# Miniprotein binders against p73408: the designs that were tried, part 19

Target 1, 371 residues: p73408
Amino acid sequence: MRQILIAPDSFKGTLSAGEVCQIALDVLAPEFDCVAHPLADGGEGTLEAIANNLDGQWQTVRVQGPLPDQTVDACYLWLPQEETAVIEMARASGLPLVPVGEHNPEIATSYGTGELITHAARRGAKQIQLAIGGSATNDAGLGLLMALGWQFLDSQGQSVGWGGQALGKVAEIIPPVLNAFPQVTVLCDVTNPFYGANGAAQVYAPQKGADPAMVQRLDQGLRHFARVVREFDGFEINFPRAGAAGGMGGGVAWALETKIESGFTAIAKLTQLEQAMAGCDLVITGEGCFDHQSPQGKVVGGVLELAKKINKPAIIVAGQCQLSQTVLPNVLKIFSLVGPDMPLEKALQHPQTALKKRLVQVKQYLIQSQN

## First folded at step 7 (miniprotein)

Design V67L
Fold by ESMFold2-Fast, scan of step 7:
Structure V67L (fold): chain B 371 residues (1-371), chain A 82 residues (1-82)
Amino acid sequence: as target 1 above (371 residues)
Amino acid sequence: SDEVEELARAIKYLAKLIKFIARILEERGDKDAADKLKELAERIRDLAEKFEETGNPEYLKQAEELLEEVQELIDEVKKELS
C-alpha cells in the first residue's frame, strides 16, 4: 500500500495544521498508509504543530503580561526526549493579550517571555526554540533580558524599567554571570533591520498602537540602544532580521549570542521531516492561500524543496490557488478548496466540509493513478 | 552540528563578559589591562566563529589557550585590588 506523508501548514483563520491532518487521515487512511506531520512557520500554531509530531508536555506558567500590572497564564511546550523547550513569545507578550484601546508599545514589556525561558531552563532545557511572531512590544527584548538577569541602568544608576520608552534611557549594561544557560534559537522570517525607515518601529509599531510621534520616539530609542550596545562590546545590532518583534531579534541575538533561523527550517529539523518524508512514497502539503507568490511560502515551499531533493512526488491542497500545475516539476496535482462546486464564502463558513470534499478528490486521483 | 554551535556560542558569551570586565577596568583607570582584555576578547570571538563555521577543534584549542591568558590577567588585577 502506498505510504503518504501528510505535511500541511495551518489554513490561517479556519483550520489548524493538526485539524487538516486529521481530516486527511479520515479520508485517506482506509486506502493508504498515512503519517500525519503537521507543520508551522514559527508563527501562531507552532506549539500545536510540534506537539502533534513529538511527545510534548504542556507547561503552564503564570507570568508578566505585556502590560504593567497584567499577569497571564502562558503555556510552552517541553520536549523531554529532545531536552528542548518551544516558546511562542506571543503567549506571554503578544498583541492579542492587550485589551482593545490599550495597545501601547512604549510601555509593553517582553518580561514574561523571559520568565518562560527561565522556567524552561530550570526544567532542564538544553535548547530553547523561541518563536517571536505576534509581539505587542517594541522593547528590543529588554524585558526578556531583565528576566534572565541582565541589568539596564540609566545615567543615575537606576533601572530603566519596562517598555520601548526605556531604550532611550539606557546608559549602562550589566550582563549576568552564568555557569550554564540553554542555547536559544530565535525563529523568524522577517528581514527588517533594528531601526530606520524599514526598521522595527517604523514598520511594525503602528499595528501595536503607536501614532506617528510615538513611532519617531521608539525609533530614536532603538538608535540610542544600538549606540550603547556598540560601545559596550562592538556589536552592530542593525542587521537584517534584528527588527523582528520590536527589535527582540537584535537584542536577543546580541545578548545571548544566538542565531535567528527560519521557523520552518527549525521545525523541520526538530520533527525530523526529511527522515519522515524519505519513509513515504508521496507527500501531501497545503496552506490557506496558494498563488504565484505562495510557492515561495515558508512551509509549502520548504516541503516541496525537500520533496524535490529526495525525489518524492507532492500533492498540494490549498484554500485558494491561482498557480498552474505545469510550473512545479515535482508536484503531481494542485487541489483548491475554492472552486466551481465550492464558492469562497461557503469554504470560509464550512472549512472542514470544503477540505473533506477536496481530499475525497485527492483520494480518487490517487486510486486512478495507481491503475 | 548542534554541539559545535552550542560550544561556540558559550565561548562568544565568555568573550562578551571579558569585554565587560575590560570596560570596568578602563573606567577605574587601568587602561593597559583593559586594552589587553579587549584584544584577547576579540581574538577569542574570532576563533569561536571559525570553530562554529568549520567544526575544526584546532580553533577551539587556540581559544582555550587565550582564555588561560585572560585568567592570568584577571589574577594579576585581583592581586592589585587586594
Scores: ipSAE 0.663, ipTM 0.888, lowest interface PAE 1.3, mean pLDDT 88

Design Y13F
Fold by ESMFold2-Fast, scan of step 7:
Structure Y13F (fold): chain B 371 residues (1-371), chain A 82 residues (1-82)
Amino acid sequence: as target 1 above (371 residues)
Amino acid sequence: SDEVEELARAIKFLAKLIKFIARILEERGDKDAADKLKELAERIRDLAEKFEETGNPEYLKQAEELVEEVQELIDEVKKELS
């Protein structure tokens, strides 16, 4: 075992994927040929992971924030060799941008996310990866689409305006005639439909500031918009994943003729993960905590599935294993940061030290296997 | 390929615009022209989806022929309006 691919997720709340890679390189590189390949699932840390893999260029644009009277400086990642922009909608239209006590999905707009898309198109992007986690909005992407030249009019022929409250007012849709916008791929890992008991408003609007009465109004607005879309071109917007980001998944897929892809799948393709893994003898992957509903998280799970497909052995380094006795295909060993010699409290206080200690054990295990 | 995906997306968007034009004609009382445009739009979209799946340029050629039919129908409507 000479060539090792280090392909971890972030250890949420403690270490970035890049930091995990750097610690692994510091421990393993003197003994092994190591390649760092930090990963993400399309959520927090995605732009940083991709930037480290592909030497991306940060672009900062002043755009409309989630609240009508708010402007924000939002960053996106430009990848010149790939002619691709990677945009996190939360940086322009996200919940963290809303001051405490001002959360309101009836007025929150995704317009600023559309301005980022426009800027990326003008930069020369042929492809846009749009990660839609962390939204403040329940506007089905209407604000985003308005920034791209779409018009949504009420029964009196006037613009419906911004926010989730606008959805129930839409009577006419006017598409832009000619838009030379790049292909947009929506990155999303939730399966919620557009409306209903498991839909965008019922499941996610409460965390965005909606009380029960507002949730009902927002769901009714999504149902109304779905009917208008069906009348417009026959599209059925109430599909699994369409509810992501207050219905933006559905709205963008419909309007821009795009598909929704899992964040891990899109990032793995963009970073050429399968080719990198094929060039190595072993992959080391990891995350801060195992999902109790599965033996591994989305990134670790995706890496292991790929390793199995191309018959590569894997080692997992995890913050805490809730189901450590689970047997996984192609996994040689699982190393947990938390154990008898490293209590949870110490691992949380000194995550770099805890990870380094386990990577030393990984190194010893691998050296023993060579001899 | 990226080019196949980009072209398929553009053709699907064109089908969407044709349906929008059909709606305008229907609202103006030309239901026969509207129904024909809706049928052509659906066929163009179907061909774009097959092109996206296969990369076969024959589907592109068939879609182009249907777009010519759309243009002929629009030109006939324009003559009747002037």
Scores: ipSAE 0.573, ipTM 0.856, lowest interface PAE 1.8, mean pLDDT 88

Design r1
Fold by ESMFold2-Fast, scan of step 7:
Structure r1 (fold): chain B 371 residues (1-371), chain A 82 residues (1-82)
Amino acid sequence: as target 1 above (371 residues)
Amino acid sequence: SDEVEELARAIKYLAKLIKFIARILEERGDKDAADKLRELARRIRDLAEKFEETGNPEYLKQAEELVEEVQELIDEVKKELS
């Protein structure tokens, strides 16, 4: 009996990766030996995908929200066997938590994300996977670091306070003496530097509520902070990826001596995707929209690259599909939910039905190809 | 490996703390001790990076020897202050 690994991303706005796996199991498992391995790229749905693949325990903590007067109940995932916590910063410091009309990256703080890290460390975490997508902040992770015991002082010896506006005030840095600390890995797929035309403030602050004048002030603050960091220990914070989450990528990498990793790569390692794939004859992967714009770090791209490396054939099931030459070497067939028999509107209204119909075709294709 | 990465990061963070101590000593007027600590911190960080890249425990041993030099310098400063 053919062994099939079901390793999809979520179909954003319609089906979770776990739901995609369940539908695939319902269609394929009677005829094939199937293993569900839901995946994510470090963005929306990451905690749910990992929880479905590993024995994860949800932890809910009341923490500082992105706005100074806001408190949020935020969840993170505890993996006891791995001694690892998986934290999505957006659950404590994200854009969706900010009411319409109140978005302001000059005051938005990442402090609550630091409180989640502190809670996970006290829980016993030796490793923390920190996904930094969806941020409301442009504070270079200063709030997060303050929660971890870092002090950032102005020229008068007072705390600079919270928000992107604090960056330009930093005159002195005092690191904590860590008794014990978990290893933090930052998960991010953007390549923006800390400051400049392609930096954190110029590219991402407008979606967080910044007008052009505010963008210039925030970029100036990031430049100032970069200078202070260089004076502190010689670290050059303006590297590719440092701009992620309002500079948090750079701030956390510098302060905690960590590297930034692709979300897919970190999740694939954590869930032992390569080992799971090696034990199967075929991989089925997919996502809601698969097109020629798909970056190398995306789930489907990563699965296909890994499958090629270990010489495994793959099938793609996508909500919407545009052909890409880069996926051809080991891809047997691409199945699109949207097609002549399934208009986009109908697929969006009934995504479970659309996916099930397409997986029945996948099953028929696999049976016929066995001969 | 995770163990190599974890140890390397801890040593790099230790180098960061040594540089912070150097700044405190410089502000207190002990520029000689501060300059020595900064050089030791730089060398400790370089060794931690090589250990991270190669996993070779020889770099870890060399870093430990430099940490002993840091401790000796701090002990000298303590004698001056007592």
Scores: ipSAE 0.586, ipTM 0.856, lowest interface PAE 1.6, mean pLDDT 88

Design r2
Fold by ESMFold2-Fast, scan of step 7:
Structure r2 (fold): chain B 371 residues (1-371), chain A 82 residues (1-82)
Amino acid sequence: as target 1 above (371 residues)
Amino acid sequence: SDEVEELARAIKYLAKLIKFIARILEERGDKDAADKLYELAKRIRDLAEKFEETGNPEYLKQAEELVEEVQELIDEVKKELS
């Protein structure tokens, strides 16, 4: 009997990856042996997808918020069997936590994200997956690092304090002695460098509340910090991806000797996707791409590349933008939710019905192809 | 493998700490000791990178020998401070 791996992304704004898996199981499981493997790309829905796949335990911690006088209750996911914590920085240091009109990347701190890391380490984490989307900060992760015991001092030997404004004041760096510390992997899919025209401050600081003068000061601060880091240990922090989350990608990679990884790659490894796929005859993947010009998602792309590598056939179920021109040799067929029998507006209003209808067609296609 | 990545990153962090010690010695005016520690830190980091790329434990053994040289240099500095 055909064994099918159901490995979708969420249909953004309509269905979670778990809900997509459940609908697929309801349609396909009577005829096929199905394994649900909900996925994500490191953005919205990532913790929920991992929790469903690995029986994760939610941890709520009271930590420093993005503003100096703010405390927030932030959740992260603990995976006891994997000895791994999955942390979204935005839950402690994110833009949504800042009241409208109070966004200010010169003062916003990532300290609370560091407190989540510390809490996870004390719980027994050997590995931390740190997703850094949605930040309110432009502090290169200095707050996070201070929570981990790093000291950043000004020319007078005093702490530089918090916020993007602190970067330009750093004169001395004192690292903590680490006896046993969890390995941190940064999950990010943006490619921006640390500073410059395409850097953290120039591209992202305006949406975090910076006016043009503040953007220039923040970029100068990042450039200054890059020089201090280069003097400290010769590290070149201005690499692609280093600008993610106000420079946190660069700061954390440098300080903790970690690398930035694609969200999909980290999640696929953590959930043992390749092993799951190898145990099946076929993979079904998909995403809710309802825009005609939307690019192929990271999850669908990653699943298809992996399936090709291990020589497994794939079927795609997606919104309306997955066309035959993008077919890889191992892709058997692409099913679009939107079609002659399901207009875009109806699919958006009734996504469960639209998906179920297409999965019935997938089932029929598979039965015909079997015999 | 995860174990290879963890060990390589730990050794790279150790190289970072050795460079920090070298900088402190340089600021104290002990340029000869600082230069030797900078060179050892660089070699230890290079070995960690080769270990990360290949998984070959021979690179770990070579790094361990260099760490022993670092300890000997630090002990010499301690004698100078006494």
Scores: ipSAE 0.574, ipTM 0.851, lowest interface PAE 1.7, mean pLDDT 88

Design r3
Fold by ESMFold2-Fast, scan of step 7:
Structure r3 (fold): chain B 371 residues (1-371), chain A 82 residues (1-82)
Amino acid sequence: as target 1 above (371 residues)
Amino acid sequence: SDEVEELARAIKYLAKLIKFIARILEERGDKDAADKLKELAWRIRDLAEKFEETGNPEYLKQAEELVEEVQELIDEVKKELS
């Protein structure tokens, strides 16, 4: 085997996907032809992973923050060759931007995320990948849509304003006439519906600052908005994934006639992962925690599924693994950073050293094996 | 392909705008024009979805013919309002 694709996720809290790739290159490249292909699932580290693959241009825009009196400098990634912008809503409308004690999904707005979309469109984007993890909001994307020119009016003909509290006031919807705008793809790995017991407000509003009474008001607002949308054009907004980011998955899919994809699927397509893998003899992938009792991580699982589809062998390098004795169909071997010779605390203190040690073992395994 | 997805999305959005116009006409008392526009919007959206799924340009051609019918209805409404 001459050619190896290194296609890992980040080791959350310790190493970025790019750092994992660099350590693997340092260990393996003297003996093998290696290609780095850092990946992500649409969450933490997504823009950085894509920038490393496609040499993107960072754009910083002053936008509305999640709180009404807040402005933030938010970055998105512009990919000129692909005519694509990659936007993480959390950078404009996310929980980390809200000061401790001020989380409130009744007032938090996604308007700033819409401003990033308009900036990217003016930049020349034909496509936008919108990652919607980490939201502070429960506004069904109303703020975002308002920034795109949509109008939501109350029974008195006035704007409903911002925040999850606005949803229950919507009586009239006026769409903009769009001359040219990019195709938006929403990146989301949750399956929650728009409203109800497993919906946006019931499941996610508490982490955004909602008490039980507020959760009930927010869920009622989502139900009301769903009824108004159905009256507007017959669209049923209460589908799996529509609840993502406080209902933004549903709101954006409805308003912009767009699709929701898994983060891994969208990133794999954007970075041409299948083509890269087809050009190699072997794939090395990994993540911080790999557990057979739970579904595989989105990135590792997706890489393994793709490798199986195109008949490529794979090696897994995981930070912590309950699968040291388990072999999957196309997996040659699983290497865990944590093991009898490397306690968890030592691996966490020295993650680069722990990863390098295991990659040396991967190298030795590959030299001795004929697969 | 990217072009198929982009065109299908634009046509679906056009169908949404046609439904919005139909609602305005219905509120103004022009039920016959509103009902015709609603029917055309549903057919246009169905064709856009089939085009998106298959890439077959025949669905795009059929959608274009229905858009011409929408324009004829709008022109008749304009004459009534002028």
Scores: ipSAE 0.606, ipTM 0.863, lowest interface PAE 1.5, mean pLDDT 88

Design r4
Fold by ESMFold2-Fast, scan of step 7:
Structure r4 (fold): chain B 371 residues (1-371), chain A 82 residues (1-82)
Amino acid sequence: as target 1 above (371 residues)
Amino acid sequence: SDEVEELARAIKYLAKLIKFIARILEERGDKDAADKLKELMQRIRDLAEKFEETGNPEYLKQAEELVEEVQELIDEVKKELS
C-alpha cells in the first residue's frame, strides 16, 4: 500500500478541501506517495476545488447584477484543456450580492448569469458546468435566456422585463437565432418541482425576501409560465429538480436541452476521479460536519460508492461519527476528529490541529497494516 | 460516452430551435417553409439519436451538414420577410 488518493470535501466553516489535502500531504507524504484530489458537491468551494485539481484560468467579467440597476464583477473558471467553463450563478445573480433590505425575488434577475455563459461561449467553451446554488432569483432563468437572445413578450407585444414578476406576463416566446451553442449541464442537488407546495416559490422565495403574498404571486407566475411552455411545444416543466434556483433548473432544461446532474457526479467526471482512484491503492476521504453522528455528505458518499465499484479500500476522516466500519462498504476505518482525546469544543476552536492529530493516527494505522 | 451525449444534446438543441422557428412560420401562414424546416429538424434529431446510440462521428457530421442547410433556408426566409 504505497499510493494514496486524498479526496476530501471541504470542512465547511473551517477548512477548504485544498487545505485538508495540504494537511494530509504534510502528515502522510513523508511515508507514502500521496495524490491530492480535493472535491466539492457543487456548492461553496466548487470553483476552488476544480481549480486545485485542473489547470484553470480565472475570468472576470462585468455583468448585470441581481438588481436592475446593479453591475457586478463576476468570475468564472475556464478550463482550456477540457474546453469547459465552470460558472457559479451566485457570483452574478446570487443572494449575497443583494444589499440588506433590498432582497426581492419579484425583481431579481438572472441576466448576468446569461452574460457569463455568453462570454464563456465566445471564449470557445464546448461545455458549460452551471452551478445554480445561492440564487437571489425566482425568474425561471428568463433573465439568463434573454441574455442568450430569447425574447419573452406580454399580450401587448412588449418585453415582459426582468424578475419573477415577469413570468405571469408571458404571452409569446421568440427563440434566438440558430447558432451552435455549448452543451450546458446544470449542477443541482435539490429535487423540488417547478411550482406547487414543494416548488421553487413556496420553498425558497421567502429566504430571497418574499412575503406570503409575494410567494403566492411568484408561484402563480411559475404556473402560468409552465402552461405557456406546454402550449408552445408540449414540454412538461414541472419535474423534480426543475424548481432549483427559482425555476432556472426547469427553464434552462426546456430552452437549452440541458441535463441536470448532481454536483458531485459532474465534478467527479470533470476531474477524472474514478481514473485517479484506480491508480491508487487506497482512498482517504472526509468531511467536517460536527452536527451529525455519522458522515452524511454527498462527496463522502460518492467517493465510497466509486471505491466500492472499483474495489478500492477507503478511510474516512470526519468531524464526528458513531458508525462502525462494518456498515460501510470497503471502509477500513473511520477516524473522527471528535473523540476522548479531542472534545467537540476544542476541535471547533482548533480544526487544523484536530485534523493533523487525527491524520497522524491514520499514518500510524497505515504503517501497522503494511506488515 | 459522456462526450457523445453532450455533442448529441448540442445538436438536439439546434433541432429544438428549428421546431420553434417552424411553428412561428406556420402561424404566419408560411406553410411551405414550415414543412421544410420540420422535415429537416426531424432528420437532424434522428441523426443526433443515432450518434448518441452508436458513437459514430459520421452521424454527427451529417447532422451538422443538415444544420447548415437549415441556416441557409432560414436566411432565405428572413430575406423574403424583411
Scores: ipSAE 0.320, ipTM 0.711, lowest interface PAE 2.8, mean pLDDT 87

Design r5
Fold by ESMFold2-Fast, scan of step 7:
Order: sequence, then C-alpha cells, then structure tokens
Structure r5 (fold): chain B 371 residues (1-371), chain A 82 residues (1-82)
Amino acid sequence: as target 1 above (371 residues)
Amino acid sequence: SDEVEELARAIKYLAKLIYFIARILEERGDKDAADKLKELARRIRDLAEKFEETGNPEYLKQAEELVEEVQELIDEVKKELS
C-alpha cells in the first residue's frame, strides 16, 4: 500500500494544520497508509503543529501583556524528551492581544515574552525555540531582556521603561550575572535589517498602529540603540533579520547570543520531517495561498525542497493558486480549493467542506495513477 | 553538538561581562586597564566563535588562558583599590 506523508501548513484564518491533516486522514486513510505531520513557519499555529507531532505539555503562565496595564494568560509548549520549550511571542506580546484602536508600538512591550522564557528556564529547559511572528512591539526586545534581568538606564540613571519610545533614551546597559540559561533559537523568516528604509519601524510599525511621524521616531530610536550597543561591546546590530519583531531579532541575538533560523527549518529539524518523509512514497502539502513566492522558503517551499532532495513526489493542495503546474519540478499536481466548482466566498464560509471536496479529487487522482 | 554550542554561548556571554567591567573601569578613569580588558574580551569572543564552528578543544584551551589574563588584570585593579 502506498504510504503518504500529510505535511501541510495552516490555511490561515480558516483551518489549522492539524485540522487539514485530520480531513486528509478521513478522506485518504481507507485506501492509503497516511502519516500526519502538521507544520508551521514560526507564525500562527506553531505550538499546535508541534504539539500534534511531539508529546508535549502545555504550560499556562500569567504574564505582562503588550500594553502596560494588561495581563494575559499565555501558553507555551514544554517538550520533556527534547528538554525544549517552544514559545510564540504573540501569545504574550502579540498584535491580536491589543484591542482595536489601541495599537501603539511606542508603548507596547515584549516583557511578557521574557517572563515566559524565565518560566521555561526555571522548569529546566536546555533549549528554547522562540517564534517571533505577530508582534505588537517595536522595542528591540528590551522588555524581554528586562524580564531576564537586563537593565537599560537613561542619562539620569533611571530605567528607560517599556515600549519603542524607550530605545532613544538608552544611555547605559547593565547585563545580568547569568547562571546557566537555555540556548535560544529565534524563528524568523524576514530579512529586514534593524533600522532604515527596509528596517523594523519603516516596514512593520504601520501595521502595529504607527503613523508616519511615529515611524520616524521609532526608526531614530532603533538607530540610537544600535549606536549604544556598538559602543558597549562593538556588536553591529544592523544585520539582515535583526529587524524581525520590532528589532527583537537583533536585540536578543546581541544580548543572548541566539541563533536565528527560518521557522520552517527549525520546526522541520525539531519534528524530524526529513526522516518522516523518507519513510513515505508521496508527500501531500499545502497552505491557504500558493503563489510564485511559495517555492522560496515558506512551508510548502521547504517541503518541496526536502522532497526533491530525497526524490519523493509531492502534491499541493492550496486555498488559492497563482502558479502553473509546469514551473514546479517535483510536483505531480496542484489542487486549488477555489475553482469553478467552489467560489472564494463559499470556500471561506465552509473551509472544511471545500478542503474535503478537493481531497476526494486527490484520492481519485492517486487511485487512477496506481493503474 | 549541543554541548559545543552551549559552552561557546557561555564563553561569548563571559566576554560580554568583561566588556561591562571594562566600561566601569573607563568611567573611573582607568583607561589602560579598560583597553586591555576590551582587547581580551574581543579575543575570547573570537575563540568562542572558532570553537563553535569547529568543535576543536584547542580554541577552548586558548580562551581559558585569556580568561586567566583577565583575572590577573582584575586582581591588579583590586590591589590598587585597597
């Protein structure tokens, strides 16, 4: 019997990667030996995807939210066999936690994400996977670092406080005397530098509530902080990827000596995706929107690269597809949920039904190809 | 390996603490000691990065020797303060 690995991303806004896997199992498992391997890119759905692949324990912690007067109950995933904690910063410091109309990256803090790291360290984590997508913040991770014992002082010797507005005030840096702490790997798929025209503030602060004047103030703050860091230990914080999560990529790489990996690469390694794929005859992968950018390092792109490396054929199931089949060398066929028989509006209203209908066609295709 | 990465990270962080000590000495007017500590910190970090890349324990041994030089310099400063 043909063995199929079902290795999708979430269909963002409609179906989790786990839900996609379950629907595929329900349709395909009677005729094929199927293995579910839900994936993520380090953004929304990352903890759920990993929990579905590995035996994990959910940890709920009451922490500082993104707004100064806000507390939130944030979950992270503890993986006892791997001695690894997986933390999504968005659960403590994310844009979805901010009420409509209150988004403000000058005041939003990453402190709560640091509290999650502290909790995981106290639990005995040897490694932390930190997914930094979906941030509400433009504070270069200063809040996170303050929660870990770092002090950032202004010219009067007072704490600079929280938020992106604090960056321009930093005059003195005091690192904590660290006992052993976990190795942090930051999951990051953007290449933006710390500051400048393509930097954290200019590119991402508008979606976090910044008007053009605030964007300029935030960029100036990042530039100032970069200078202070350079004067402190010679570190050049303005590198590609340093701009992720309002400069957190740069801030934590500098302060904690972190690794930065693509979300897909880190999750694929953690879940042993290549080993799982090698044990199967075919891979089915998918995401909500598949276009010319997908082959370049997103979940579907990463799955296709691994499949090509180990000579496994792939099928893509996508919500919407902008690419012709002929441009993808190891792909047998692309199935789009949206088509003449399924208008976009209907697919958005009934995503489970739309996906199931398309997977029945995948099943028919696979049965015919065996003859 | 995980052990190599963990140890390299700890040594890089130690170099960061040495930069902090150098800054304190500089603010107190001890520029010569501060400059020496900054150079030792830079060399310790470079060795930690080479150890991380290669896993070669010779780089670790060289870093330990530089840490001994840091301790000797701190002891000299401590005597001057007494």
Scores: ipSAE 0.569, ipTM 0.857, lowest interface PAE 1.7, mean pLDDT 88

